# Designs tried in a protein design chat: VHH binders against Putative ubiquitin thioesterase otu1 (otu1). Part 25

Target 1, 329 residues: Putative ubiquitin thioesterase otu1 (otu1), of Schizosaccharomyces pombe (o13974)
Amino acid sequence: MSSLRLRLKYENQSAVETVEANATVGSFLDLVAAKFSLPRNSIALKFGFPPQDIPLVNSDVPLSTLVSSGQQILVLKNAATSFSTNEPAKPPIPNAATKPTFPPQTEISNPPAVSHQSKNTSQDPPYVSTPIGDIALRVMPDDNSCLFRALSKPLGFSPYELREIVANQVLSNPDIYSTAILGKPSIEYASWIRKETSWGGYIELSILSSHFGVEICSVDVKTGRVDSYNPQPATGQRTYIVYSGIHYDLAALAAVLWDTDVDVVLFDASDVTITPYVQQLASLLKNMHYYTDTASFSIRCTICGTGLVGEKDATAHALATGHTQFGEY
Short names: E, the ipSAE of ESMFold2; O, the ipSAE of OpenDDE; V2, 0.75 times the mean of E and O plus 0.25 times the DockQ between their complexes.

## First folded at step 10 (VHH; framework vhh_sonelokimab_d1)

Design v05 (from t01 with H31R F100Y; at its last look DockQ between E and O 0.02; V2 from the best seeds 0.00; counts 0 for: pae O 3.7 > 2, placed apart)
Fold by ESMFold2, look of step 10:
Structure v05 (fold): chain B 329 residues (1-329), chain A 125 residues (1-125)
Amino acid sequence: as target 1 above (329 residues)
Amino acid sequence: DVQLVESGGGLVQPGGSLRLSCAASGFTFSRYDVGWFRQAPGKEREFIGAISGGGSYTYYAVSEKGRFTISRDNSKNTLYLQMNSLRPEDTAVYYCAADYGTSYEWRSPTAYDYWGQGTLVTVSS
């Protein structure tokens, strides 16, 4: 019933594929071969950091036992001519090596990005060094989809798809998602949340954490408070987002600070060590004034929902974004 | 199956204008953020700007200096780049790219899932 959404990367090409949770390594290999027009016997598949081979010898193994939704699969054209075989369907001659090991999921880091509250720079992202590695802030674009963008990597679905999931849950459960809870009828809320200009909040976090069976911990920059959604997650997995009062970003364990492909964004929900490290990151961000005090807002941009204090802030916002329509907060 | 095809490049004099187009097929265009990059000879691929799937938000590189405008027409599956006041240093191959949205780095080429083949823009007298 469930599915895996994987990003396939071959040379300078990439594709996002959705496969059934019961898809085998063999069926996946066929899909990859067709997608990139590669001979099946020339393909090597890797995931995680450090990159580990997906064993191709046992084609009947369910792919879901080896990888998780949202992970990147590296597709390589291996040096099959260096390890010949006498049958085209058989894998290359095995190297003399120990049993394969599969490390925790990881992703390659991108170069440093600018903070959403700062003018553009090319400096490193905000991070803290800890005994387990660097806990880094992965900054989302300054728009009203930031919650959904922050959750896209750990949950394995695009912001568009996450909005659709929320809308469908609201429509399917109108007794739970009443006008009193939503501030509008469930049908209108569903239509509203589908728009890329609609800002998500705690309702969306509650729905998505429950739907995916993942704990979502929101760490507030100003206070350091951790709000946990779905603290007994069915998957046993947890992700961390960072809330600045008007913006959501993702916290990641970065093996390579500038290479987001090796980020760890899902953690064991029983782990007691990660939350304090993300709170250290929040403390760093507070000292950088990476937050907005929402209690002082008097107006908002009706185009993007940004909270503003007065005419000076509205003018600066209009100059920065081109948005000139404002209402009461 | 996925195609991004740039057009509108060519030779133009300094101070001139060009409008580049990128025709998309093989995917649901309106669900992707799309953007423009360029690559001058001997340099790395440089981010110019991007526009959200519905077209509500645009993002530009700081160095763009207001001369370039990104737009999209989802009914025609087309991304545009309007370039004005062109200078010799704008000479480059211009690429369009699409980001599904499971990456969180929009200024980096590695965040984009689909790429066009590029169109050459030459600014010289």
Scores: ipSAE 0.481, ipTM 0.801, lowest interface PAE 2.4, mean pLDDT 78
Fold by OpenDDE, look of step 10:
Structure v05 (fold): chain B 329 residues (1-329), chain A 125 residues (1-125)
Amino acid sequence: as target 1 above (329 residues)
Amino acid sequence: DVQLVESGGGLVQPGGSLRLSCAASGFTFSRYDVGWFRQAPGKEREFIGAISGGGSYTYYAVSEKGRFTISRDNSKNTLYLQMNSLRPEDTAVYYCAADYGTSYEWRSPTAYDYWGQGTLVTVSS
C-alpha cells in the first residue's frame, strides 16, 4: 500500500512522518496531536503556499485526497493568533436568487473504454492517445532537480535559472517568505535552493507560477488530484507536470512521441479538455505502478537480487553498484 | 552564527565503543536532517548515516549498518553517533553535517548545508 511521507512543522519543531496511503484526516490529527503533545481539538493544519487549511470537518476523508507525499504540513495551535488573512472582503455577492435550473446532466454515456493496448514498445514514453493528440510523459532524471527540469521547457529557462529566480524572490520578500514558512531564514533558504541537490516543492511551484504568470497544474499519479498553482481558469497559459510521490515529470502534447522538440507544453488555461487527458495519463501511470511508494516497500535489485527497502535504499544501491533496475520483492 | 561542534572523539581499543555528539547552534536544528561523515587520512569523506529532522527516519551506509546508530535530541540540539565494535579502519575524523531535509541524496556531501570541524577517533591497540 502506498504511503505518504509528510514534513510536519510546529513552531520551531519539525518532524517527518510516514502515514499509510489510506490514512484519514482523523488518524493524521491523532498522530500530530501525539507527536507534538497538543490537544486534538486545538490543532489546525495548513498546507501549500500560501498556506491553505486542511478541512478537519470530516475526519474520515483520506488524507491522500488532500495532500501529497513530500508536502510540508503546518501545525498550528488554534489559539487566536488571528492570522488576519486579510481576505479582501469579497464584496457582498448580491443574493441574486435565481436558481438557474441546471438542465439535467445528460448521462454522457461513458465512451467505450477503447482499450488502446498501448503497445508499450519498451522504447516509447508512457502516453495516452486523445482526440487532440498524444499526451506523453516526458520523464525527468531521477534527481532532486526534477521539478526545475520539468518546468524548464514550459517556462523557457534552465533549471539553474529557475532556482535563481526562486532564490531572488525569497530574498526580495522576507516578510512573505518568513522563517516560519521556509523553515529557515530567507538568506539560508536562498542559498539552499540554489543547490542542485535541493528538492523543489510547493513553494517553488507557487513562486515560479506567480513569477511567470503561468498556471502550473501538478497531477498526482496516485490520486489523480490536480493541484493548481496560480490558477487562471479563464485566461492565460497552463502547463502540466506529473507528480509521482517524490518525482516530477512533464506532461506534453506530443506531435511526435520520439521528438520532444515539437511538444506542446503550454496550453490555454480556458481549455478544460486538457486536464482530463493528463489525468488519464496519470491513471495509466498509476496502473503501471509509476509512483514512488514512500512506504518502506520492499524492493529488490533485479540485477543482483539484493533486498532493499524504499527509494533511499534503491538510490543508495544504485550509487554503490550502478544497478538501477528494481522490482517488487 | 551557525555552529556544529563535534565531541566525544578520542583513542579507543579495537572492539571498543564510542559515542560522539554534535551540538548545533545558530539555526533551527529540528528543521534539518543531520548526518555523520568521516574522513580517514588520504581518503575521501564517506557517508556514515543520517537522521530526519524529527528523528523518525534513519538511513545508514550499508557498510556501517548494525555497528553504528544515529539518534538525535532536538530539545538539546544534539546529534549522536553510537559506534560499536570499532576497528582500526574506523580511524578517521568524524564530521557532523546538517541538511535542510528536502534532499534524497543523503549520501552526497554537497546536499548538506552546514558542517562541523570534526572530531578525531583513533582505534588502536
Scores: ipSAE 0.030, ipTM 0.471, lowest interface PAE 3.7, mean pLDDT 82
ESMFold2 (binder alone), look of step 10: mean pLDDT 81; pTM 0.827

Design v06 (from t01 with T102V S103D; at its last look DockQ between E and O 0.19; V2 from the best seeds 0.00; counts 0 for: pae E 2.6 > 2, placed apart)
Fold by OpenDDE, look of step 10:
Structure v06 (fold): chain B 329 residues (1-329), chain A 125 residues (1-125)
Amino acid sequence: as target 1 above (329 residues)
Amino acid sequence: DVQLVESGGGLVQPGGSLRLSCAASGFTFSHYDVGWFRQAPGKEREFIGAISGGGSYTYYAVSEKGRFTISRDNSKNTLYLQMNSLRPEDTAVYYCAADFGVDYEWRSPTAYDYWGQGTLVTVSS
């Protein structure tokens, strides 16, 4: 069964939780309540950029229909309208601001780049034939820049420029990109995302889609779900990337499968025919097992040789040992 | 002006080693993926390998994996190619190239924006 790995953020607390693919909003809310010792009815959940509310009205809705694996969920405590009586609380004496020793930011070790050994087999890239042409997977290298590389051609900027755009956007909008949203101060995040070893995700997708005024549709191979960033169906252009759990690739309309120069990578956002075709590609990839089950993949620590299952085990191992280097069995 | 200048080519015996260098100027070297190509007489230019802008990731052609090592020193704006166990079939003009990365194709010469003039490597007894 497919699982969702979600990063929870509540005030200064962070947790990573894995929920079942069929988990409901209600069950997830219960989990969050338990995790942070919050009353269930006092919790608001937000996701995305800008943060949007997860509707809690219908608790039976599958969470997977609302959020994607790897996403950060902001947990907010709704001030219960406690009608507490206005007793004039005495102005607390400004106790000296003990410099919050920010615990050393455990470098969230980027999930081990499962090197999809692109078998350089002379084989045609995965593709689906459609009435408008072949929708082909353009595979990005496993160098933690796959997101930026996938978007380079559609956006017309190098991966390094795209990283800089993200960094600059974060620095220029500290009110939007708060520490609560980023998980670290904007200055640190900007420095982090400039590193080629830093993996881009939904924050980068949101920033880049907005910056360029292009809709980015991320199609999840495992679920077939489409996550849309900066939706502009009336007048905009759209590009498609394919998410396989730990990796991003590009979906292109290929006039010639072996000639990427003639790829169509920008589409009219009003053209509703393209999305289903990219979903067909995702389905093909799923059948090919072109996805990483972050819950079940077997990895080993390359430092101590310990066998681990999934990201959870890897994270636990890293926390316990300090070992952050992982490889495939 | 953007320049890539290869050096270190020459005559080497079979089984020998050679280190090529490529000095870059006129652009922000660390913002480019850079790579090595070679072209033998009468053959097409072929991809050897590339290295990411920061130097953390390398990619090699399958045929060259293990014999050739690509590295870079961004402080010196220099790309290197260490070649070991050289063979007569490695005789070619070797080119360094820089890719700004607007194209996702690493292996295609057309993806690279800047090229050196090349340096000749001859492997012969």
Scores: ipSAE 0.830, ipTM 0.936, lowest interface PAE 0.6, mean pLDDT 86
Fold by ESMFold2, look of step 10:
Structure v06 (fold): chain B 329 residues (1-329), chain A 125 residues (1-125)
Amino acid sequence: as target 1 above (329 residues)
Amino acid sequence: DVQLVESGGGLVQPGGSLRLSCAASGFTFSHYDVGWFRQAPGKEREFIGAISGGGSYTYYAVSEKGRFTISRDNSKNTLYLQMNSLRPEDTAVYYCAADFGVDYEWRSPTAYDYWGQGTLVTVSS
């Protein structure tokens, strides 16, 4: 990626910093020291779940090898910081902030019980319990930016910025993003996708997954189908969104169900265990009727892919989005 | 520097109305969601509502149920909060905040990256 967008948290202070993808741990540490007015040698940095130290001893290491865009970096004040306290340390999990390092087995214990839901009141988000924590649905606001909002934390950019990235990719690659693909000229599509009232769909998922080098898995609530965008991602990272017919939400590993600050939203793309848990979440959501039945749609917007039922829906869609091109669903 | 400056607070009688403003500078205002929070003495900051960057979508806490209206004027880089039918329990410091989109829990104060210093609203007879 061309930059990393990180949320820094020090006591009651927060800051959002964007650094170049080739920024080093050392240059980042200087930035943090200046930002919070801390002595450089008093700073410890942690990220991910469970919180892991960012190794500070190798100041020339690119930060992007240790953390991913969109992550929160915990800034801690200590009297002195030194990471190298043993013989050559094994590297941390590269760019996989959420997967624990494999430890050896220890003394006798019962396996924990695995249940479909440990706690699910009407105030809790939908979730499924797993041995590594709850896989929870993080519900996006009810607006046409929901795809971009769901991807903001994993990709580290605001919905507006993600829309701009899509627009720029479309304009820069008109041979790929032809009128046949987009349903309109690339210039018109770019202007349209910049509007916060324009609903994003599979074109946007394809562009964003490729641009960021991240696999995006869309898990359909009604069918359990997983659509993978960029399945061999350059960053080795994967995120999961949950598609309910016309709405996108984010699936997160929630270390604390009510505290989104410690959510894990990027996973190792080689992990084989998380996808089935997100599909279990989708099954739970299906039983809650958390979906729009797309089988009743007779037409679709050929520009954004939105399914529609008849002329009244098409008129409302055109008013909301500006799209007037429709085809069979 | 990113700055958010609230104004329009003051003393108002119960049942009265007040309009707060938040002047934004140091960033492209229209690109980002902005919202209002309040903090009564001894309490945590409480979400009031938010408005999308272009102004097309507004979201309100259930507790505000039609008494408060959020709007923005992107040509003036200003966020507004119109408060009607004010009650003594509305007494608080009111803050505006900007959400740069790196956290999806927009109802939580931790989702907002920049904050104003606040303006005091006192509702008493």
Scores: ipSAE 0.487, ipTM 0.809, lowest interface PAE 2.5, mean pLDDT 79
ESMFold2 (binder alone), look of step 10: mean pLDDT 81; pTM 0.828
ESMFold2, look of step 11: ipSAE 0.429; ipTM 0.767
ESMFold2 (binder alone), look of step 11: mean pLDDT 81; pTM 0.828
OpenDDE, look of step 11: ipSAE 0.669; ipTM 0.870

## First folded at step 11 (VHH; framework vhh_sonelokimab_d1)

Design w01 (from v06 with G54S E105Y; at its last look DockQ between E and O 0.17; V2 from the best seeds 0.00; counts 0 for: pae E 3.6 > 2, grease 24.4 > 24.2, placed apart)
Fold by ESMFold2, look of step 11:
Structure w01 (fold): chain B 329 residues (1-329), chain A 125 residues (1-125)
Amino acid sequence: as target 1 above (329 residues)
Amino acid sequence: DVQLVESGGGLVQPGGSLRLSCAASGFTFSHYDVGWFRQAPGKEREFIGAISGSGSYTYYAVSEKGRFTISRDNSKNTLYLQMNSLRPEDTAVYYCAADFGVDYYWRSPTAYDYWGQGTLVTVSS
């Protein structure tokens, strides 16, 4: 059965927690109170953008009716959203509040994200201004896990965990993920995709979009083309990644340009306004030449994305990997 | 209980070398990126570099100009920072941090979910 995987943020502390799909608001409050050593009746929980309160007064309500897996939950102390409780007053003893999870940041009680980029100490990320805020590029490390890194925040799992999910889906559905589709036997593909050095491509986008019930829109910097994976998503949610020819980054609605913790990375899939904004960002990136020039490649492997020059390279690639599906650059 | 404990800090002369260690416990170390930050007195916490879960990829801030090497030993749950050609400007408290991979701004402290207490490195003659 389904679980909720949630990112909890309290001041300068973060945690990822998995709760049962039938977890209640009350049981979740107990978990949060224990995690951050906070009095249960002092906790307010917010989610989404702009941040909205999770109603706490009906503690028996299933949490899954209020939030979705992958969402980030802001934890606040001493908010006005208290609920009825008979908990006795505790003496003010600093022993629990003085050892947060990572104490070197406890001295910085102001917004932690602002402390990293206080004021124009570096150039802003690429972005476009829109009536609803800035659509910004969130750049992933330049490695072969970039697809999984770009999808980590919207899907709520680490790159390692996303690779495991892909591998498990491939192994659990061998009739769908045949050698003809994968370019190698499903067992070999699963072992291969688990490696950090294996570049993810459209197969991974298809599997992850279907598994999580989220539409993934890949916007190509060079052409502006939008490739949609799972366009009728079960969750009604959509996320945008930006493809530069050999690299994936994430497009986010940045409530604060320099503070990635308040980014909106999941959008209503029925929304008709966000896609054009992301295409504007792609156009900006194209003018900045933020793409790999693939003109020297004549073809690409549509399974792993590898750029190839001529039929000899395609033949060698097919022999080495079993991938026989190629597209034009 | 997730714990990260730095060690190996101390006083070193300019031009010297120092190796920091970070012992990790309470989580599956090999599944996650880990990194080093430093904070000089009165300054913001500064990214030094990070290393992927398996150790296949390392990333460095340009400011070190190749003087620092990050490595990990997943069998010992330990992250390392080898610092060479040390300068007085390297004086700082050095922190290790674990990125559970949910946030994407990997150069930012906010992307790292767990932190050590830090170890002081002083470079002075």
Scores: ipSAE 0.370, ipTM 0.761, lowest interface PAE 3.6, mean pLDDT 78
Fold by OpenDDE, look of step 11:
Structure w01 (fold): chain B 329 residues (1-329), chain A 125 residues (1-125)
Amino acid sequence: as target 1 above (329 residues)
Amino acid sequence: DVQLVESGGGLVQPGGSLRLSCAASGFTFSHYDVGWFRQAPGKEREFIGAISGSGSYTYYAVSEKGRFTISRDNSKNTLYLQMNSLRPEDTAVYYCAADFGVDYYWRSPTAYDYWGQGTLVTVSS
C-alpha cells in the first residue's frame, strides 16, 4: 500500500511522519495532535506555498487527495478565544533568560539518493505514443539534483543557477520564507539549497515557477495526481515533471526518442490535452514499478554494498558511514 | 566567447598513462556539468564520462570505468581526464564538452552545449 511521507512543522519543532496511502484527514489530524501534544480542535494545517488550508471539515477525505508525499505540512495552533477570565496578575516571575538552547537542528538528512537502476530493459526511454507525438520520460540522474536538472531545459538555466535563484529568493524575502516555512533560518536554508546534495521540493517548485512565470505540473507516478505550481492563464506556458516518490524526471514531447535537443518541454497552458498524456506516461511508469515506496524499498549502498531496507536504514547508514549513495537491488 | 581548449594529447605506448586537460573560458564553469568524449577515425563520437558542476558526482561509460578518472578544478576552470592502461583502441581525438543540464541520454553528444576542438591521443607501440 502506498504511503505518504510528510514533513511536519510546528513552531520550532519538526517531524517526519509516514502515513498510509488511505489515511484520512481525520486520522492525520489525530496523528499531528498526538505528535505535538496539541488539542485536536486547536490545530490548523496548511500546505504549499503560499500556505493553503487543509480542509478539516471532512475528516473522512483521503489525505492523498490533498497532499503529496514529500510535502511539508505546517501545523498551527488556533488561538482559542480564551475568554480570559481576569484571574489576578500573579507577579511577573523574573524571566530568567534561559538562553533557548536551540536544540541542535537535526540536519534534515537529505533522503539518500536512490539510484533507480533502470533495469537494462529496452534501450528506449519510457514513452507513450499520442496523437501529437511521443510523450517520453527524460530521466534525471540520481544525484540529489534531479528537480533542478529536470527544470534546467524548461527554464533555460543550469541546476546551480536554479539553486542560486531559490537561495536568493529566500534571502530577499525573509518575511515570506520564515523559519516556520523553511524549517530553518533563511540564511541557513539558502546555504543548504546551494549544495548539490540538497534535495529540492515543493518550496523550490513554488519559487521557481513563480520566478519564471511558468506553470510547473508535477505528475505523481503512484497516484496520477497532478500538482500544479503557479497555475497560468490560457496564454501562459507549462512544463511537466514526473515525481516517483523521491525522484523527479522531465516529461517531454519527443520528436525523436534519442534526440533530446528537439524535445518540446514547454507547452501552452491552453492545451488541455497534454496533461492526460503525461498522466498516461505516469500510468505506464506505475505499471513498470517506477516509483519508490519509501516505506519498504530495498536498497544497497553503492559505496560499500551494504543492504538496507527503507529510508530509516538508509539514513542510519548515511549517518554512520557518510555514505549517501544508494541503489536498488 | 565560450571556449573549451583541450591539451595533453600525444603519442603514448600501450600500457602507458596520459592526463588530458580542458581549459574553459567565457562562461561560469562551475555551473556546468562537463564531460569527455572521444572519436576514433571512422567511428561515432563516444561518451567517456562526466562530472557535475561542483565535482560531487562523476559518471562513466561502463567500458571505461576503472581506467579513466575525471576530475575538475573550478578555481582554475579546468577539467581533467586521467587515462591509465592505455590501449591501441583508445586512439582517438578526445573532446571536452559542457552541459548546463542533464538529459535522459546524458551520454549523447547532443546534450552538450559547448565543445572543444579536441586533442589527439595516439596509443601505439
Scores: ipSAE 0.021, ipTM 0.515, lowest interface PAE 3.5, mean pLDDT 82
ESMFold2 (binder alone), look of step 11: mean pLDDT 81; pTM 0.829

Design w02 (from v06 with Y57W; at its last look DockQ between E and O 0.23; V2 from the best seeds 0.00; counts 0 for: pae E 2.7 > 2, placed apart)
Fold by ESMFold2, look of step 11:
Structure w02 (fold): chain B 329 residues (1-329), chain A 125 residues (1-125)
Amino acid sequence: as target 1 above (329 residues)
Amino acid sequence: DVQLVESGGGLVQPGGSLRLSCAASGFTFSHYDVGWFRQAPGKEREFIGAISGGGSWTYYAVSEKGRFTISRDNSKNTLYLQMNSLRPEDTAVYYCAADFGVDYEWRSPTAYDYWGQGTLVTVSS
């Protein structure tokens, strides 16, 4: 049976919960109250972009009609609502050209997590400004799981669970995932991809996109090319990863640049505006030389995947990282 | 239910060594990155280091490199922190934490979804 896997965020606490397909808003609210030890009547739940309340008044509504698997649910206590001078009270349409911006977000110039200096800190990740906020690069740890780590937040599963899903899909469909396609028998491929030392690539992206029903767009830093992995059937959601040659990172809409907890990482697949913004980010990254020229590599660190030119580079890498296992690139 | 339980804290002399353990239950331990943090009185929770699910990669705070070693034993569902050359400023409550893999700020407490209750380490003459 289908289930929902949701990420819950409450202040500094996080939890990942899997609920049954028939879970109701009421049963979910009970779960959240128990998880964070909160009075049930003090809880507000928000999801999506722009952040929207999950209506709690009709507790019998199936949760699956309101949210999708992989979404982050913000758990709030009391009226901890950020609020600019313009209150969000709902008048009828006023003079329409005056204030229509994209959904009311936390004001980007409000630095709730930074209190010492101005909002500009030179330690910020690479980003591009857009009318709906900053599209920022969220850098994954430099290891062989970077593809899976980049997809963990949008899909709602750990990198290791994503590897397991891939392995199970290849085992369940050996006619599709033949030796000719995989380069090894499906049972050997499944064992191989479960190892945290194995790199994922386009096969994994295709499988994960289809399994979750989420379009995955990979934007290449060096070329700006977008490779789109489309599911059939689709949930109507899309996520963006950034490929730098041998490394995958995540592109996120960062309502607060230094607070990744409020990132938007799933977008409406019909929204044509986001892809160009991510390509602008890729162009910025190209100008920063945030890419690896794989044409010159002869060896690769099998622990972190770093491409290296020769034994001198391998020695320097080992001194810097402690990684001493290398293979042919 | 997910549970993380630290042990091995106590009183040590400056220059001494101590090994902390963190017993994990309620989840497939090898499928998650796990790490150590500490919190001294009046200070924010500070990252010490983390280790990947299979143990192939370790990540350390720069200030702790060389004195502390993180390891895990997946057959015992246990995370370890070996601390050497201890100083009085290492006095803190030490926490283990599990990153269920849906956050990408691996040095930040916000990347870790579950926490132990902590074990006190006191370094005193």
Scores: ipSAE 0.392, ipTM 0.753, lowest interface PAE 2.7, mean pLDDT 78
Fold by OpenDDE, look of step 11:
Structure w02 (fold): chain B 329 residues (1-329), chain A 125 residues (1-125)
Amino acid sequence: as target 1 above (329 residues)
Amino acid sequence: DVQLVESGGGLVQPGGSLRLSCAASGFTFSHYDVGWFRQAPGKEREFIGAISGGGSWTYYAVSEKGRFTISRDNSKNTLYLQMNSLRPEDTAVYYCAADFGVDYEWRSPTAYDYWGQGTLVTVSS
């Protein structure tokens, strides 16, 4: 069963939680409550950018219908109007400001880039034939820059330029991109996202889609769900990327399957036929098991050859050895 | 002006090793994916391998995997190609190339924006 990997942010605390694909909003709320030792009824959850409320009214709703794997969830404590009676609490003696030893921000080690060895099999990329042509998957390298690479052709900028745009946007708008949203100070985030080993996600998608005025539709392979960033009017343009759990690829209308130069990667937002076609591609990919189950995938360290199972093993291996290069068997 | 200058080519015996260098100038080297190609007489230019701007990712043609190693030193604006176990069929002009990374076809020469003039490698007894 597919799992959702979510980044939780509560005040200065961060956690990564993996929930089952069938996890409900209610079960997730319980998990969050337990994780941060918060009363369940005092918790509000937000996701996306700008942050949107996760409706908590229907606790039986599958969480996967609302959020995607890799997303950050903001955990907010609702100030219960405790009408606490004004008993004049005695001024607590200013206990000595123990310098909050900021626990070393455990660098959320980016999940090890599972190098999808693109089987250089002379095989045609995965594609679906449609009345308008072939919708083909253009596979990005597993170099931790797959999001930026997938968007490079549609947006007309290099992956490095795209990273810089994100960094600059974050630095220029500290009020919008708060530490609560970013999980770290804007200056640190900017420095982080400039690294080619740093993974882009929904923040980068939101920033880039807005910056360029292009709708970015992320199609999830596991669920077929489409996450739209910066929806455009009918006169706008749209591009499609494919999300396979830990990796982003590009969906293109391919005039020639083996010739990427003639790919159409920008579509009119008015063309409602494209989304279903990309979803068909996602369905094909799903059937091909072209998605990473972060819990059970078998990988090997490409440096020392050690076999590993799932993200946990990869992370443990990376921590133990410093090896951060992984590939499929 | 953008410049890529290959060096290190020459005559080598079969089974020998050679290290090629490509010196880059006129652009921000670390913001480019860079790669190696070769072209034998009467043949098409063929992809050898590429390395990402920061050097964290490498990709090789299947035919060259294990014999050739690509690396870069961004502090020196230099790309390297270490070639081991050289064969007569490796005789070619070797080119370095730079790509903005806007194209996702790494093997295609058309994806690369800048090219060196090449350096000749001859593998002969």
Scores: ipSAE 0.618, ipTM 0.852, lowest interface PAE 0.9, mean pLDDT 85
ESMFold2 (binder alone), look of step 11: mean pLDDT 81; pTM 0.821

